# Ledger of designs, part 44: VHH binders against Diaminopimelate decarboxylase (lysA)

Target 1, 379 residues: Diaminopimelate decarboxylase (lysA), of Deinococcus radiodurans (q9rtk2)
Amino acid sequence: MSLSRHALQDAAQRFGTPLYLYDAEELDAALWRVQRAFGDARIFYAMKANPNLNLLRRYAAAGVGFECVSLGELLRAEAAGAGGERMILNGPAKSDAEYAAAARLGATIVVDREEEVVLLPPGSRVLVRVNPAMTVSTHEHLATGTARSKFGLTPEQVPGTLAELRDAGHEVLGLHMHIGSAIEQAEDFTAAFARVTELRAHIGGLSVLNVGGGWSLNADLEGIAYEAHEAARVFGAELWVEPGRYLVASAGWLLTRVVGTKRTGRNFCLVDAGMTEFLRPMLYGASHPLYPMWDALATEVWDVAGPACESGDLIARGVPLPTPQRGHLLLIGEAGAYGASMSSTYLSRPRPAEVLWTGHDWQLLRRRETPQDIWAAEV
Below, E stands for the ipSAE of ESMFold2; O stands for the ipSAE of OpenDDE; V2 stands for 0.75 times the mean of E and O plus 0.25 times the DockQ between their complexes.

## First folded at step 25 (VHH; framework vhh_7pa5_2)

Design K6 (from Y3 with K31Y Y103L Y110H; at its last look DockQ between E and O 0.46; V2 from the best seeds 0.00; counts 0 for: pae E 5.3 > 2)
Fold by ESMFold2, look of step 25:
Structure K6 (fold): chain B 379 residues (1-379), chain A 121 residues (1-121)
Amino acid sequence: as target 1 above (379 residues)
Amino acid sequence: QVQLVESGGGMVQPGGSLRLSCAASGFTFSYHRMSWVRRAPGKGPEWVSDISYRGKSTYYADSVKGRFTISRDNAKNTLYLQMNSLKPEDTALYYCAKDTWELPNWGYDHWGQGTQVTVSS
């Protein structure tokens, strides 16, 4: 843990709980590891992991670009000071407003469907997304709820689509791929890279190969980078990468306070953060480190539950904790990605404040919403 | 076995300076946040300052901010506290403490005998 327990106590007093906290030292360290491993590859931060404008400004100042999946994300990248050459618009179902914004900004557009050839603004800069595992079926359709299977073209569709894009007058930079999430080992890329590099014989060289991101927090970045550079070399291409979670997850925490306990056959530690602040445990079954900020021997197991009247509002199940008491602070780690960005105002709960530890003091990045902020747009 | 050995204390007049050192052994020093904690006569422990494992992040109690500087040398496994503009209220036994977030000891799991700092005229 990189944060001082005393700085955390100070933050709770000054800003209240629940509270998102980030550490500048850890943000810098994560970026450095990516830069060290990937060398001259261009880095595009996948801002869906954490789109806070102050974090985006930090990345823009470091020369990092952005992968954007909506109009709002494009406009955030613009507000952070990124030029269009540092912007990528991705997504399977782009709106007219998104195409128009990408054209105005000069962003690179990732073509996800063959139909987009006729939808693109004139003279667009493009990449074509390939899914090497996807096989078109004349007898089947993609399974419901299989979000990864709905992305990109099959390898068989790629040569024709590239040709059509060139015939339509677009600047075709190359290919995009994004195989999965939580990738730890270089070998997890092996089959996908092999399938994509087989296209060289059919499509020739490329200016860009964008291999996406999806790296686990403990990924072998050097091994992954080696494999990615080898794949780019097959096409004579520049390598682009799109880390999201990796850059921010370990640099952020959610600080929460024990509201109370109850013992009803199971021991419940009730805290002031739950599904509206931090959805990952409920949505993905994710396990996050917990750091109780009180002293005692842990002799019992507890379920850590949020404030919602919902049985699924559980941060963690069956964790050993020292006996919690009302007012105790509990810190949830690895919360810098898909934490605040997936928070909601369900139950009319205001979104938490967000603060950055600069190395010596806290900087406010987002004020806590008031209840009135939640309904301000209702007429 | 974890060992922390503080040194550099002594008697000094108000306004004076001292530099405390803490030699660490028995663990990987560069993996751990370190703290200075003090105990004044008749009082319980009071946190003074802490420093991140790489030394880039520091934090101070309000009572010492601007007067004390924590630092570390990971190559020498040594923690330091530079104490300037000392006041009688700074009189205390100063401990070097190893921070831990591992269950069940998510506080300070080791510190030494301390080094005495006495500020009087």
Scores: ipSAE 0.287, ipTM 0.744, lowest interface PAE 5.3, mean pLDDT 89
Fold by OpenDDE, look of step 25:
Structure K6 (fold): chain B 379 residues (1-379), chain A 121 residues (1-121)
Amino acid sequence: as target 1 above (379 residues)
Amino acid sequence: QVQLVESGGGMVQPGGSLRLSCAASGFTFSYHRMSWVRRAPGKGPEWVSDISYRGKSTYYADSVKGRFTISRDNAKNTLYLQMNSLKPEDTALYYCAKDTWELPNWGYDHWGQGTQVTVSS
């Protein structure tokens, strides 16, 4: 992290709390790690991790494409200057508007089910998503490659679907897979890649193999890259990857302010950020590093709780913290992914501002919403 | 074992220049933010400057802005402080400090022995 305590305090003063902060140096470093590991593979940022337009523009400038899963994301990518081969439309339930936008923008469309063959715009560039029917050790909401998941075609469906797509006049580039999130070891991909490469005998060579993302922050990128390249080689295909969380998670923080404390059955550190700003702890049971920006003589065990009138609105449970006081700042790490992107206006709470440390100063990426912004569309 | 060894200190006239170096070992230098801290006689430690792990971000105390430049060579595991336009009030023992990993840039887990800088007519 390139951020100083002073810089963080300055950010809080200038922009208030809760506040999302990103570090340009960290963003660059993460991208570099991916580029180094995967070599000539095409990188498509899974923008669902963080769709901030300023971040997208940075990626666009770096030659990174975008994997989009909604009309809004397609349009964001467009706004960031992307199109054509730099844009992928993915998703299990695409709308007519999304198909139309993809056609207009020339995006590659990932076919997720057989029914899409007749739904695609004429002459579409397509990948077929394969569900390798794997069992992965992750949260059920993050397990996208299991047999029970709503994503992708079965291997048995793939040959026929590819044929139908070709017969329909579409440009079939290859296959897509995504086995889940928080994958750490290359070995976790081995089975998936093996399953997909078995299709070679049935479908022949391909132009593209897209192996998705889902890498943990500590993932063996080199190992994963090796396996992925080997799989692509089987088809004679170029490799595409779709990192999201890996690129942005560690480069982002959520700065929150202690509102107060409560000592009842448990010790509660009450902060001004909660489920509306940062949903991952509540939704996924995610644990994030916490950095108290204060000192105290005593360290105790605290629950960090948000302001929502929801019993589940806890950022963390049972964490050691120096005794907090109202006004203290708490920094939440690894919040660059699925933080701001999953924020909501529940309870009519404005979404927090977003700022970027450029190395010299804070750049505003998103102004804090006003309450009036929330109901601007209401009549 | 983490080691930080400062060098380059000395006595200079007001307006003079010095370049401090800090040789780091025992840890992955390029993974850590580094700082210079000084202690003048009769005063507590004063933060001078810090630099991010890749050298893309630098910070300076107001007292040294425009005069001091922090830099690093990660290939050589070395931290530098170029000090120009030195003033008598810059007289201090200058320490190279490794910022804490868990508490970014508001704590130090290792210090060097320091190098003495004396600015005097």
Scores: ipSAE 0.033, ipTM 0.475, lowest interface PAE 3.0, mean pLDDT 91
ESMFold2 (binder alone), look of step 25: mean pLDDT 83; pTM 0.837

